# Ledger of designs, part 20: miniprotein binders against q89ai5

Target 1, 221 residues: q89ai5
Amino acid sequence: MLKTILAFDTSMSVCSISLLHKNRKYNIQKECRNNHTLYLLPMIHEILKKNHVSLNEINIIATSKGPGSFSGVRIALAVAQGISLGLNLPHVISLSTILIMAEQVWNNHKISKVLAIITVNKTSVYWIQYSRNFHGLWIKKSKAIILNLSKALEKILSLKKQWALVGNGWDKFPKNILKKIFITNITFPNSKYIISLISANSIYQKKEVLHKIIPIYLNER
Short names: E, the ipSAE of ESMFold2; O, the ipSAE of OpenDDE; V2, 0.75 times the mean of E and O plus 0.25 times the DockQ between their complexes.

## First folded at step 12 (miniprotein)

Design j2 (at its last look DockQ between E and O 0.95; V2 from the best seeds 0.86)
Fold by ESMFold2, look of step 12:
Order: sequence, then structure tokens, then C-alpha cells
Structure j2 (fold): chain B 221 residues (1-221), chain A 85 residues (1-85)
Amino acid sequence: as target 1 above (221 residues)
Amino acid sequence: SDELQRLADRVEELEQKIEQLLQRIAEGEISPEIRDEIRQLVQLIRDLLQELQRLGSPDLTLLLSEVEILKVLIQALEWALEAQS
């Protein structure tokens, strides 16, 4: 039987919904900022209605688990919880927002080295590096760490290879120091790359009981 | 303040009721009785949102966001249960 996948993300400023149905992919997105609760469910209704898919036809629910905003990550998980329980789908796929953005880099540019820099607060950024192998698996090449801007600048200047940059933290640094950085302008995850990850490697098809998912927050409260 | 604490306690009570409902659904409890409880929770959420919005204090922003998250959870659950029937 063909799988029908509903995927969505609200971890950052954009709500994105994707649907895989009968091997066709559909995607909608909207700038929501702090209004994710207003838009997420109506957007899911919209993508299903427009493509003639009933909610009960969904076999797989996939969402992001962060890193992202405290409210935004929780909104996606809450909607996943409600839909999954109501459809008797006790297991969901959850993926890092970093991997979702990295897969977009691969899709758009065929670049396998990704540096994520995401704003945490006025003085700090979240930093992680990944490299994609030939099997479509993203392998950590650094620790996930929060760095002040001075330390992040030191790490940028010490890079030995060229990296594609994702995230919204790049605007804290002068452009003239970015010789080893390809700026992708991918600043938020798009849920269509959740579906791309699932297709790229079977490890991304692993489902979890929703209450066992450990979210990653950029900010507390 | 006393009003902030009273509202926080009501939000916590709402969270507890929702958690218990979700556990019962996960364990397979019969759907029609669950629908009545969901309607009651929707009304509790509506009343609490109205009060939080009328007060409009910046001090209540976290509570408002908590109730909004609970709202979308219950709306999603209600929609999915009806799709299964």
C-alpha cells in the first residue's frame, strides 16, 4: 500500500505543511511568527482538502522536534499528539530542524557540508556542523553547542573547508569574513524536506511514541 | 498576584484533565463518552481564553500561550476522532 505522510513544522517563524500522497508531494507555507496556533490546523485542513485527501487516510505523521522556539516546537508536537491519538497512530516520526534544513541544502545545491548557526539571544548562537554521506545520512561533525558571538567568530575563521550555512544567525557577522561560507539563505526548516529525509535513508523512517520525544529548545519559557 | 496564581492554577487543572483524557484514549476508552468530555474541555478553554484576553496583562502572556497550545491539541484530537467515525 502507498504511504500517505503528513509532515509539518512550526519550530521557527514559518509554518510549513507537506503531504505525500500516491507518490505526489504537496507543500504550503506561511509566515506565522508568534501566530502558529492560529494557522497550523487551518493549513493542514487546506492541504488535505485541496488535494482530496481525508485525514483518516494518513498513515504517517512526521514533525520537527527542534531546535526551535519554545512555543513553536510545542505547537507542532501538540498537533501531532492530537492527530496521532485521534487516528490511532501511536507512533510518529520526529526529526531535527537542522537535518531538515541540511537536506534542503543537499536538494538545492548538492553540497554535503552544512554549518547551522541559529540565533539564541542577543549575544549567543546555536552551532552545529553536519556532513552527508553517500547513503544520505547526516553525520555530526561538531558538538551541538551554544557560543557567544566572539567564540562563534573564532570558529568561523578557523574553518578548513567550505561549508554551506543555514539558520538565521549569519547576519550577526560581517560578510567579508565569510570566504569559507556559502550563504544559502535557508533560515527556517521547510517540511517538504522532512519527506526528502525519509526518502533518503531508512534511519529517518524510525517512529517514536510521542511522549518519548525529547524536544530541543533554543530558549526557555 | 492572587489573580495570576488563580489563573495559573486553572491552567494547571486544565492540563491535568487533558492529560488524563489523552491517556484514556491511548488505552482505548469508548469514543462517545470521550466526545462529551472533549466538548466540556473546549468550553473550559474558551472561557479561560476569554478571561485571559479581557485582562490583557503582559504578565499573563505565558499562560495565554499555554492555553492556546492546549486548544490546538484538543482541536486536532476532535478533528481526528471525527474523521475516524
Scores: ipSAE 0.809, ipTM 0.917, lowest interface PAE 0.4, mean pLDDT 87
Fold by OpenDDE base, look of step 12:
Structure j2 (fold): chain B 221 residues (1-221), chain A 85 residues (1-85)
Amino acid sequence: as target 1 above (221 residues)
Amino acid sequence: SDELQRLADRVEELEQKIEQLLQRIAEGEISPEIRDEIRQLVQLIRDLLQELQRLGSPDLTLLLSEVEILKVLIQALEWALEAQS
């Protein structure tokens, strides 16, 4: 049975919405800064209307669970909760923002080693590494950690292999890091890669009860 | 401030009402009463947002953000329920 998937992300500064319907993929996105609540529902309405899909035709709601901004992650989860409950869809698919960005690296560059560095504050970054296996699964190669800039730099310099860099934290480091890592310019998760992940492997189709989704915040309240 | 506490208490009460409603819907309750409760919550959210915006205090930024998230949740729910009717 052909599934209709609505995927969206607001975990960072960009509102990204994607729709899979009758094996066609659609995507729209907008820089929202801190105003995701103003744009998310209207953009979902737009992508559905433009493609002649009714909201009640959606079979799967998918979003990220972070890491991301406190408000951004919660907005996406709130909308996912509202839509899913209203449509009697008791489960939502929630994926790491890092997986979504890593999938984009694979699609764009065919690189299987992804390093994510995301700014937490002026002096600290979020750090995590993933590697894609031969089955297309992204495997965590390090624990998620928050590092100060000095420690992050040391870790970059200690990398033995070339990694593709995602996230917005790279600009905090000296330009010489470009010799050690491949800068992808992927700074936010694009929701079309949520659909790609879900479609590629059943492991990413794991449905979660919304109240059991543990969001990952980069910022405290 | 006493005002900040008052507003925080109102936000907490709103969150509790929403949580209870969502639980009932999750348990399969779809009734005219649920629709009425949603309308009431929409009004409460509107009133609270107006008050928070009127005060315009930096100390209220977090509460404002919280209520905006509740707003979008209820809007999404209402839209989805309407789509099923």
Scores: ipSAE 0.865, ipTM 0.939, lowest interface PAE 0.4, mean pLDDT 92
ESMFold2 (binder alone), look of step 12: mean pLDDT 80; pTM 0.742

Design j3 (at its last read DockQ between E and O 0.94; V2 from the best seeds 0.86)
Fold by ESMFold2, fold request of step 15:
Structure j3 (fold): chain B 221 residues (1-221), chain A 85 residues (1-85)
Amino acid sequence: as target 1 above (221 residues)
Amino acid sequence: SDELQRLADRVEELKQKIEQLLQRIAEGEISPEIRDEIRQLVQLIRDLLQELQRLGSPDLTTLLSEVMILKVLIQALEWALEAQS
């Protein structure tokens, strides 16, 4: 059977929905900030209605699992749980927010080295580095760690190679000292690239029972 | 306060009812009882949201967020079940 994939993300300030149906890709997004619960389901209704797809035609649910806000990651997982159970789809695809943004870098720039810096609070950021291999797999090149801003700046200045920067935390650093950093405008995940990841390598098609998905939160509850 | 604790207890009871329902659906139960239970959960959620929003206290923000997440879960479930009928 052909894959009909409903993918969505609410882990950060933007609510994004993507649909793959009959090998065509559709995407809508909206800045929702703290109102993801008001917009996620109506936006899923919108993308399905606009493209003449009924909900029961979905055979794959895919969403992000973080890192992201405590409420935002949970909203996406809650909607995935409700839809998957109601459609009798026992497993869902869950992908890292970081990989979603990294795949956009690859799509837009063909750059294979990505540094993610994501705001945790006013004084700290989440840090992780990935590199894409020739098989389309993103390989960790650093530990995931939370750093205060001064330590993050020190770590940026100590980088030995050039990296494309994603995430919303880059605006906290003076751009004129970031000579080893290509600053992208990719500050939030777009669910369009969940579908791109799934297409890039079968490892990203692995499904999980939803209660076994371990979410990644940027902030405490 | 005792009001915050009372509301937190009601939210926890709601979570337990929803978890039991989801487990039964995952095990394959399809019955009028499921739809009746969903209607009862929708009403309980509505009542809790109205009370939390009426009080409007900053110390209730976490509970309000929790109930809003449960609301979208149940709405998504209800929609998906209807799409299968």
Scores: ipSAE 0.819, ipTM 0.925, lowest interface PAE 0.4, mean pLDDT 87
Fold by OpenDDE base, look of step 12:
Structure j3 (fold): chain B 221 residues (1-221), chain A 85 residues (1-85)
Amino acid sequence: as target 1 above (221 residues)
Amino acid sequence: SDELQRLADRVEELKQKIEQLLQRIAEGEISPEIRDEIRQLVQLIRDLLQELQRLGSPDLTTLLSEVMILKVLIQALEWALEAQS
């Protein structure tokens, strides 16, 4: 049976919505800054209407659980909860924001080593490394940590192999970073890669009860 | 401030009401009463947002954000329930 998947993300500054219906993929996105609550539902309505899909045809709701902004992550989860409960879909799929960006790196560049550096505040960044295995699974190669800029720079310089960089924190480092890291310019998760992950491997199809989803915040409220 | 605390308490009360409603729906309750409660929550959210916006204090930004998240949750729920009707 063909599944209809609605995937969306608001974990960063962009509202990204994707739809899989009858094996066709659709995507829309907008820079929302801090106004995700104003755009997310209208954009979901738009993508459904444009493609002649009713809301009740959705079989799977998928979103990110962060890392992301406090409000951004919660907005996506709130909408996922509302839609899923209303449609009698008690479970949603929640994926790491980093996995979504890593999948884009693989799609665009065929690079299996991804380093995420995301700005937490003026002096600190979120750091995590993933590697894609031969089965297409993204495996953590480091624990997620928050680093000050100096420690992050030291870690960059200590990298033995070139990594593809995702996130928005790279501009805080000296230009010589480009010698050690491939800058992908992927600064936010595109929801179409949520669908790609779900479609590619059953491990990413794990459904969770929403209240059991532990969001990852880069900042506090 | 006393006003900030009052508003924070109202937001918390709203959150609790929503959580209770969501739990009932998750347990399979679909009734006219649920629809009525959703309408009441929509009104409470509207009233609270109007008050928060009227005051316009930077100290209320967090509360405003919380209520906006609750708003979008209830809107999403209402839309989905209507789609099932």
Scores: ipSAE 0.868, ipTM 0.941, lowest interface PAE 0.4, mean pLDDT 92
ESMFold2, look of step 12: ipSAE 0.807; ipTM 0.915
ESMFold2 (binder alone), look of step 12: mean pLDDT 79; pTM 0.736
ESMFold2, fold request of step 15: ipSAE 0.811, 0.815; ipTM 0.922, 0.923
ESMFold2 (binder alone), fold request of step 15: mean pLDDT 80, 81, 81; pTM 0.743, 0.757, 0.754
OpenDDE base, fold request of step 15: ipSAE 0.862, 0.858, 0.855; ipTM 0.937, 0.937, 0.934
ESMFold2, last read: ipSAE 0.805, 0.811, 0.812; ipTM 0.920, 0.921, 0.923
ESMFold2 (binder alone), last read: mean pLDDT 80, 81, 80; pTM 0.747, 0.753, 0.746
OpenDDE base, last read: ipSAE 0.864, 0.860, 0.861; ipTM 0.938, 0.937, 0.937

Design j4 (at its last look DockQ between E and O 0.88; V2 from the best seeds 0.85)
Fold by OpenDDE base, look of step 12:
Structure j4 (fold): chain B 221 residues (1-221), chain A 85 residues (1-85)
Amino acid sequence: as target 1 above (221 residues)
Amino acid sequence: SDELQRLADLVEELKQKIEQLLQRIAEGEISPEIRDEIRQLVQLIRDLLQELQRLGSPDLTLLLSEVEILKVLIQALEWALEAQS
């Protein structure tokens, strides 16, 4: 049976919604800034209605678990919880925002080494590295850490190979960073790559009970 | 402030009620009573949001955000339950 997948992300400033139904993929997105609660459900309704899919036809709910904004990550998880419980889908697929962005790097650029740098505050960035193996799996090559800008710069300069950069805050570094890193301009996760990951490999189809999902926040309340 | 504490307590109470409801649904309870409780929670959320917005204090921003998340959760749940009926 063909699966209907609803995937969405609000972990950054963008509401991104994607739908897989009868092997067709649909995507809509909007810059929401801090108003994700105003747009997420209406956008889900829009993508379903436009494609003549009923909410009860959804077999899989998928979202990110961060890293992202405190409110943004929680909004997506809250909606996922509401929909999944109402549809009697006790499990949700939750993926790292970094995996979603890394998959976009692979899709767009065929680069297997991804460095994520995301702004945490004025002086600090989130840092993590992933590498895609020959099976198409993204493997962590470093632990997630928060670095000040100077330490982040030192680490950039110490990179032996070129990495594709995802996330925001690259503009916080000197222009010479461009010599060491390929700037992808991928600054937010696009939910269509949630579907891509789920469809490509069973490892990304792991379903979790929502209350057991540990969200990753870039900022505190 | 005393007002901030009062509102914080109300938000916590709301959160507990929602958590209990979600647990019952997760355990398979689908009843008219559940639907009634959802409607009551929707109204409670609306009233609380209205009060928080009326006060307009920067100190209430976090509480407002908390209640907005609860709102979207309950709205999503209600919509999904209706889709199954």
Scores: ipSAE 0.865, ipTM 0.938, lowest interface PAE 0.4, mean pLDDT 92
Fold by ESMFold2, look of step 12:
Structure j4 (fold): chain B 221 residues (1-221), chain A 85 residues (1-85)
Amino acid sequence: as target 1 above (221 residues)
Amino acid sequence: SDELQRLADLVEELKQKIEQLLQRIAEGEISPEIRDEIRQLVQLIRDLLQELQRLGSPDLTLLLSEVEILKVLIQALEWALEAQS
């Protein structure tokens, strides 16, 4: 019994869809800006049609739950709810956008220490640190907090170890910060790494009923 | 304004109808009328989007966003139910 997994994310500016089918992985993505509702379902149609997979062959729905934009996180959860219910798949996998980006760092660079800095507004960023253990599990190494830019810079300069930075918030800092951290240019979650997380550790295969998923919004954290 | 309140009430009614429909489907209700209820919800969504887009007021941005999210939920549900047939 091979698993067919449909994964997607719209929590930030990019819509990304991934499909695992017959142990092969497919991915498409598009810059959607503020038009996620126009593109998400057509892109899911596209990846399924291109690969000759019907919607009813999907066994697992996986999506992000944030942190991310208020509308973007809700759009992904809404589509997951509609598809899962219509297919009689009562439980879905939901994963943090931070872990999705962190897993891309591991995939691309084999770096296990990740600092996420994500823009909240003109003067503040979302901050969290994670470290990956040898079992592929990402462990929080800080609390999730909102910091003004000055305090975030001070915190970066005080780091004792090199951290790989993900998120779109690095552009808000003076260039001298670049010497204290590794800038990965991973600025948005790519749903390809939802599938990677699921493969990396069984804890990421935990499913939940959709109404029990607690979304994480940047403007509410 | 009373116009904003009227539209907000219609959006809340739409949300409640959708929540009740989703709950009935989750409880295993298999009904030929489920598709008719979905068509009625699609029409209500169209009507609300037309009004919200026609007015185009910044005050209505949240309501427009809410209806757009409900639209993709119902579209996804409709597609998935058809795939099961």
Scores: ipSAE 0.822, ipTM 0.922, lowest interface PAE 0.4, mean pLDDT 87
ESMFold2 (binder alone), look of step 12: mean pLDDT 79; pTM 0.715

Design j5 (at its last look DockQ between E and O 0.72; V2 from the best seeds 0.80)
Fold by OpenDDE base, look of step 12:
Structure j5 (fold): chain B 221 residues (1-221), chain A 85 residues (1-85)
Amino acid sequence: as target 1 above (221 residues)
Amino acid sequence: SDELQRLADRVEELKQKIEQLLQRIAEGEISPEIRDEIRQLVQLIRDLLQELQRLGSPDLTTLLSEVEILMVLIQALEWALEAQS
């Protein structure tokens, strides 16, 4: 049976919505800044209406669980909860924003080593590394950590191989960083790669009860 | 401030009401009463949002964000339930 998947993300500054229906993929996105609550539901309505899909045809709700902004991550989870519960879909799929961005790196550049650096505050960044294996699975190569800028720079300089960089934290480092890291300009998760991950491997199809999803916040409220 | 505490208490009360409602729905309760309760919650949240926006205090930014999340949650739920009708 063909599945209808609604995927969306608001973990960063962008509202990204994607729809898989009858093996066709659709995507819309908008820079929302801090106004995700104004745009998310209208954008979901738009993508469904434009493609002649009723809300009740959705079989799978998928979103990110962060890392992201405190409000942004919670907005996506709240909408996922509301829709899934109303549609009698007790489970949602939640993926790391880093996995979503890493999948985009693979799609666009065919690079299997991804370093994420995301700004936490003026002096600190979130750091994590993933590597894609031959089965297409993204495996953590480091624990997620928050680093000050100096420690992050030291770690960059210590990298033995070139990594593809995702996130928005790269501009805080000297230009010489470009010698050690491939800058992808992927600064936010695109929800179409949620669908790509789900479609490509059953490991990413794990459904979770929403209240058991542990969100990852880059900042506090 | 006393006002901030009052508003915070109202937000907490709304959270509790929503949590209880969500639990009932999760347990399979779909009724006209549930739909009425959702409509009432939407109105309560809207009223609180308007009050918070009117006050416009930087100290209320966190509460405003919380209420906005509650609004989008309940609106998403309402929309989905309507789609099943």
Scores: ipSAE 0.866, ipTM 0.941, lowest interface PAE 0.4, mean pLDDT 92
Fold by ESMFold2, look of step 12:
Order: structure tokens, then C-alpha cells, then sequence
Structure j5 (fold): chain B 221 residues (1-221), chain A 85 residues (1-85)
């Protein structure tokens, strides 16, 4: 039997839908800003219709779980919950937005060392580092911490190895200082890399049951 | 105000009704009554969205967001159940 995977993300400003069907991958995306509820279901309808796939052919539903927009993450989980329950697929794969962006770095550049810097507020950023091993597993190489901008800059300047940067926090630092970092311009997750993660290592196929509604269900990561 | 609290209570009641429905479906209930309940919930959600949008108060932004999330959940569920027919 062939796997058919529907993956989607609305955790940030871009809505992205991906479909794996008969070992072929399809992707659509659209800038949604704060209108994720208007676009997500129509975009899922679109990708299925264009590729002649019926909703009931889907075996696996996968989505992001955050970090990201509080409402955007909940919208994706709500749609995943509704579809999976109605198809009698009571499990959903959910993956970190950071790992989804990191896998895009690997796919596009074959860089295995990723630094995520995400804006928290005007004076601070979220910081975490990951490295990908040869099994396709992303392993933490730093603690997840919140740093003021001065401290974050200090850590950037002290990096011993080449790191690719993802996230929306990079523009808070002067360009002349960022030579140790490959700036990828990957600031939002794209759902096609959810499928890439699932294919890269079976650990990413860990399932979650989503039979409660938001906000009773969601972690706010 | 009293109107904000009244609307918040209606949203909470709606959430509870939806959660009960989801649990029954997860436990395998497939009666024709489920389809009727979903249609009634869709109409209740639409009525509440229309009222919240008409009022347009900044104080209601959180409630509006909550109801919109409930809308996509129920629409997704309805679509998936219909696809099984």
C-alpha cells in the first residue's frame, strides 16, 4: 500500500500545504498574515483537487506544533484534528517549526549546523543550535535560551564553526558582523520539509492524539 | 461589560458542546444524529461569528479568534466525514 501524506503549516505568515502521493511531492504556499483561517482549508482542497487525490486516500496527517503564532499554530492543529477524526485517523504527526526550517537548510545547502534566532521582543531573541547527524536526526547543540541582543551578538562572534541561520531575528544584527553565519533567508517553515523530516528518520513519525479542542490541547511553543 | 461576559459564556458553552461531540466521534459513534449535530453546530458558529464581526469591538478580538478556530475545526470534520460517504 502506498503512503499518502498531507502536511501543512500556518505557524507564521505563510500558509503552506504539501502532499506526498505515490512517491511524488506537491507543494503550494501563500502569504496569509493574520488570515490563516480563510486560506488553510481552501488550500488543502486546491492541492487535492489539482492532483486528483481524494481526502479519504490520506493515510498520514502531519503539521507543525510551534513555536510560532499562537493562533496560527492552533489553526493548523484544529484542521488536522478535524480531518484526522473524520477520516478515522486518530493520530497526527506534529513537528517543531525549528526542525522544519533546519531540514530546509539541509535540503537546499547540505549544511548540517543550524542556528535558530527568533525575535521575542524588541530587545531579546530566542537562541538554539542544532546539528544533523548522518541518520537525519537533528540534535541540540545548545540550550534553548533567551538572550538580549548584546549577548546574542557576543555568542555569534564566538562561534567556532560555520552555522546556517534560520528564523526572523537575524536582521537585528549589523551585516558586517555576520560573516561567520550563512544567512539562509529561511524565516518561516515550509510544509514540504515536514515530509522530508518524516522520510529522513522514523523518530519524526511519532504520533500525537488530537481529540480535544484548542486551547485545551495546545502547548504554546 | 455584561455583553463581553455574555458572549464569552456563549463561546465557552460552544467549546464544551464541540468537545463532547469530538469525544463521541473518537469513541466510534457514527449515528445519523452526529451529522445533524454538526450541521447545528456549524449554524451556531456562523451566527456567533456574524454577531462578533458586526459588533467589531477591540474587546472581542480574542473571542472572535477562538470562534474562527472552532469554525475551521468543524468545517474540517464535516468535510472529512462527507468524504467517507
Amino acid sequence: as target 1 above (221 residues)
Amino acid sequence: SDELQRLADRVEELKQKIEQLLQRIAEGEISPEIRDEIRQLVQLIRDLLQELQRLGSPDLTTLLSEVEILMVLIQALEWALEAQS
Scores: ipSAE 0.784, ipTM 0.914, lowest interface PAE 0.4, mean pLDDT 84
ESMFold2 (binder alone), look of step 12: mean pLDDT 82; pTM 0.779

Design j6 (at its last look DockQ between E and O 0.84; V2 from the best seeds 0.83)
Fold by OpenDDE base, look of step 12:
Structure j6 (fold): chain B 221 residues (1-221), chain A 87 residues (1-87)
Amino acid sequence: as target 1 above (221 residues)
Amino acid sequence: SDELQRLADRVEELKQKIEQLLQRIAEGEISPEIRDEIRQLVQLIRDLLQELQRLGSPDLTLLLSEVEILKVLIQALEWALEAQLRS
């Protein structure tokens, strides 16, 4: 039987919802800023209704676990918990927002080296590097770290190979310095690439009990 | 402030009630009682949100956000349970 997958992300400023049903993929997105709680459930309802899918037909709930905003990551996880428990689906799939964005880089540009720089605050950025192997797996090439702008700049300058840049932190650096990096303009995770990851490799199909998912926050409350 | 602490305590109590309910559901309890408890939680959330919004203090922003997350969780749960029961 074909699986019906509902995937969504609210880790950043965008609500992104995707649906796989009968091998067709659908996606809707909205800029939500800080009002994700107002839009997420209505958007899920919309994508299901528009495609004549009942909520109880969903076999897999998938979302990100961050990195993202404190509220944004928690909203997605809360909705995933509510839906999964209500549907008697005790497990959800949670993926890194960086993996989701990296998969988009591969899809759009066929680049296997992805650098994520995401704004944490006015003076700091989140930094992590991934590389796609020949099996389609994204392998972490650096430890996730928070850097001040000066240290981040030094690290950019030290890059020997071309990397595709994702995230919203790039605008904090001089344009001339960024010439060594391919700017993808991917600033948020698109939930359709959650489905792509799940469909492409069984390693991304790992289901977890939601309360055991450790969220990754870019900021604290 | 004393008011902030009072509200924080109420939010914590709400969290505990929700966690207990979620645990029961996770253990397979589906009953009319569960549905009634969900309705009660929805009302508690509504009342708390109204109070937090009425006060409008910047110091309450975090609590407000916490309750909003709890709201969307319970809404999602209720929607899913209803869908499952109709199947």
Scores: ipSAE 0.866, ipTM 0.939, lowest interface PAE 0.4, mean pLDDT 92
Fold by ESMFold2, look of step 12:
Structure j6 (fold): chain B 221 residues (1-221), chain A 87 residues (1-87)
Amino acid sequence: as target 1 above (221 residues)
Amino acid sequence: SDELQRLADRVEELKQKIEQLLQRIAEGEISPEIRDEIRQLVQLIRDLLQELQRLGSPDLTLLLSEVEILKVLIQALEWALEAQLRS
């Protein structure tokens, strides 16, 4: 039996929905900004209707858990909770937005070292580094930290190795000083790479009881 | 203010009702009464959103966000339950 996976993300400005059905992958996305509640469910309806898949055919719900906007992360988890519970699927797959973007880097460029810089406010960014090992598993190479712009710049300039940059925070820095950074222009997670992560290593297929998932916010104070 | 607190209490009551409903469904409760309960929650959500949006105060932004999230949760649940019952 082929798995039917519904994956989605609303953690940042773009709503993205992906469907794996009978070994075929479908994706739609839309700029939602602060209107994720208006678009998420209609977009899920759309991708299922367009591909002639009924909701009850879904075996796996997968979504992001952050980091991301306070409301955006919670909206995705709430929809996952509602659908999974109504379909009697007691568990979901929930993945970091950073890993989703990192897997896109691997998919597009075969680069295993990823630096995420994500805007928190006008004066600060979220910073985290990951490296992909030989088994397709992303390993943290730094703690997640919020840095003011001057400290983040100092840290960029002190990097010894070349890193692929994801996230929307690179706009805060002059391009001519980003010598040690490969700018990927991957600024938001795309849910099709949730499916890619699940395929890359069985550790990403671990199912969680949804009410035990702890969201990761960009600004937790 | 007193109005903010009254609205916060209504939102908390809504959250408690929804959490209890979700627990009962997770434990395997399947009954026609769940559909009626969901419809009542949808109406309560609609009434709260209408009042929060009409007042439009920045102090209500967190409450509005909470109710919007509860709305999509219940809409998703309702859709999925209907799909299961029709299968």
Scores: ipSAE 0.797, ipTM 0.918, lowest interface PAE 0.4, mean pLDDT 86
ESMFold2 (binder alone), look of step 12: mean pLDDT 80; pTM 0.748

